# Ledger of designs, part 7: VHH binders against Putative glutamine amidotransferase MTH_191

Target 1, 304 residues: Putative glutamine amidotransferase MTH_191, of Methanothermobacter thermautotrophicus (o26293)
Amino acid sequence: CGIAGVVYKDGKLHSVGADMTRMLHALQHRGPDSAGFAIYGGLGLEENDYLLNIEVKDKPGLLDMVKETVELVSPIGSDEVIPSVENHIIYRCRITLESFSQLKPLIMDIDSIDDVIVLNGSHSFEMIKDVGSVLEIADRYDTWSKKGTHAIGHTRFSTESIVDRYHAHPFQSYIIPDITVVHNGQITNYWKIREPLERKGHIFETNNDTECIVHYVADKLASGYSLEEALEQSVKDMDGPFSYIVGTPQGVGIAKDQLGLRPGVMAENDEVFAVASEEVSLREVMDTSEVEQISPGEVRVYEI

## First folded at step 3 (VHH)

Design b29 (from m13 with S53H G54S; framework vhh_7mjh_2)
Fold by ESMFold2-Fast, scan of step 3:
Order: C-alpha cells, then sequence, then structure tokens
Structure b29 (fold): chain B 304 residues (1-304), chain A 121 residues (1-121)
C-alpha cells in the first residue's frame, strides 16, 4: 500500500487534488486495486453543513429509501449520483444538522438499509475512495480540479475479489469532526490498544488496524492532546510494523513505528510540507534532492 | 444497575391518543440520546424516532405526523406522545438508550422490557 500527504504552508487554496493524484499515481505499483483521498479546505461548507458519501447498490427503490432516511433528519441541499463499478453508485448529498452529535446516529440509520453503506460524513474535507486505479478514480471524481489547503491519500493492494469501498483508506472517526487516517502495515498489539478504547466507550465497526489508529488518535485529541503529542504517544503504545498519516482541519502528521520497517519519507521547503511512502511521490509536488527518511519511532507534523 | 422501564401501554380506540413513559435509572440520563422502537405482532422492529441529549428530535417519516418524542431530564424520563392511533399501531413499544462516549457516537445498548399498545374498536 502507499500513503501520501501534502500541506501548503500559506493556508491558501492550491490544486491539492491534482497534487495528490500525481503523488498517488507515483505509488501505483504499491497498490493498484483501490485509492482514496481526503482533501481539506476546499469544500467551503456553511456552519453545520455536512457532506455524506453513501455506497448504494444500483437496484430499484434503494436510492429513494436512502433519500427518505436522510430527509428524516435534514433537507437535502444538493446531491449527485456518481456511477461506480460492480453495479453500485456513490450518492453524495449535502445536509444541514443541528449539531455534530446527530451525524453518527444518521449514519447508523442509513447503514441499516440492506445493500447500503455510508462511507463517511464530513464538514472540513472531501472524501473520495473507490475501487480502481488512481487515474480511473481521478477521472471518475474529477480530483484534478479539486482545491484545498492540504490532502492525504492512499493506494491499496487487495487479493480479495469482493468490492470493499468501506475498508479502503482514508478512515474517519466520529468522536471529533474531520479526523482521517491512511495507513500502511500492521499493529501487532491490536487488542491491547482496542480493549481500553472499548472500555472507554469507543464502538468499533471493523477489525481493521486503520480504524483502531483513528479511534486512538481521536481519543487523544478529544482528551486535550495536540496532534504531535497524540502521534508521539501512539508510537510508544502501538507495536508495528506500521507507518500512518493523519489529516485534520489544521494539517497533517506522519508517524513511524519503533522498528521502522515500513517506509516513510518527507521533504519540506518554505511553501510545502510533504510526506509519503517513497521519494518519487514527493518529487511530484516539489523539486528537491533533500528527501529526509523518517526515523524509527519518529513523528513529523505540520499545522497551518 | 442500568435500567429502562416503559409504562403507559394499554387498550385504546382508533383515533385516540396515548402517552408512553420510559423511566431511566442507573446512569446519567441527560448525557444520552434516547430512542423509541416498536414491534407489531409477527413483524420486525420499526424505529419510531430519537431525541438527542440536546433535546432535538429525529423521526421516521412514516410516523412523524403521528408522534412526538420529549424528555424531562429532571425526572430521568423519556416520553412518546401518539395521536390519531390506527389498528396498524398495535405493537409492543420499547425505549432504548443510545450509547455515547462523546458527542457524535451512538448505539443502542440498553433496552426496556416493552409496553404493549393495542388499538381496537
Amino acid sequence: as target 1 above (304 residues)
Amino acid sequence: EVQLVESGGGLVQPGGSLRLSCAASGFTFSSYAMSWVRQAPGKGLEWIGRIYHSGSTSYNPSLKSLVTISRDNSKNTLYLQMNSLRAEDTATYYCARQYDFTSGWYRMDVWGQGTTVTVSS
């Protein structure tokens, strides 16, 4: 799998969708089967507005049931249908909620419909994840035109024949808004991390390592940790081999396990902070011969 | 001991109204979203609606015009007001707690024993 992140330091809108598309395409050899993006700062949503991405099997009446379920909680402000592969569509709709606390219950209600899966709900980022190559997904969703202040992304290798968009990265947490994770590797002490979070009341949807990471980071942030502190503590608590990137509305962070067996590199100049699995990805967004390898146990963060 | 106890069910005539109560104990009621769910004889569970810890509500569109959910945090009590009852509303009615670690995450983890409502002429 390949992971990548990019931040423009001026806090202004840049063509980060195109940047991330090039970065992930350079990592296509690591994962040809699916790709995902979280693009921050470009949605321009009003306060209390959220964007939902919903996977719907293409069969009569099902999309109508989804829309009716959404309309229980919110009028639909704008929506679109994006055709996908294997007789599925992606339904995207903009909704207005009274509070963030209404979002996860709504997602649960939608997920109760057979052959329907909510991929995410967000305020500060646009999630794009689907089956296919980076360039196929870029053309399908028009990532080339997407603007933002920063982005993270992932390419996945899958040996399974089943379409599984939900388990594709990025993963999101709903404890606090708009935290995303992309990950490469494995947490070998998974249950030692998960069990305390479950005792605190975290509810896990999968047995996926990436979900465990996003729960962990969200828990630390909700507890008053800075992003850097949360990532530093994760390296102490989690056993690898892994590397992961976190996206937040404020920026990007990367963490590498104590063994350092999964690749992670960074490059930085006055304009851009970029991180990725491989140097070739970094060169898509800046001209540099000064690529820095992230050391075992090291954390790097850039916040706007 | 965490517990939810429904009351107020019974026989009601078509077109009538009924108010159900759910008494909560053993947890901080004001911190949780609460739901009402019903099950008609021989059918599956049907979600009626929920009230968030903030007091805002969300309803099943098929039922929205017929029901109102409210809560009284000082009494640790959840309410379901039903109006214009029809034979199809005959069911066992359950209250359920949405488990919430922090704002934004909810699942039903505690259910009451149910109270039966029969709409018959």
Scores: ipSAE 0.000, ipTM 0.130, lowest interface PAE 15.2, mean pLDDT 83

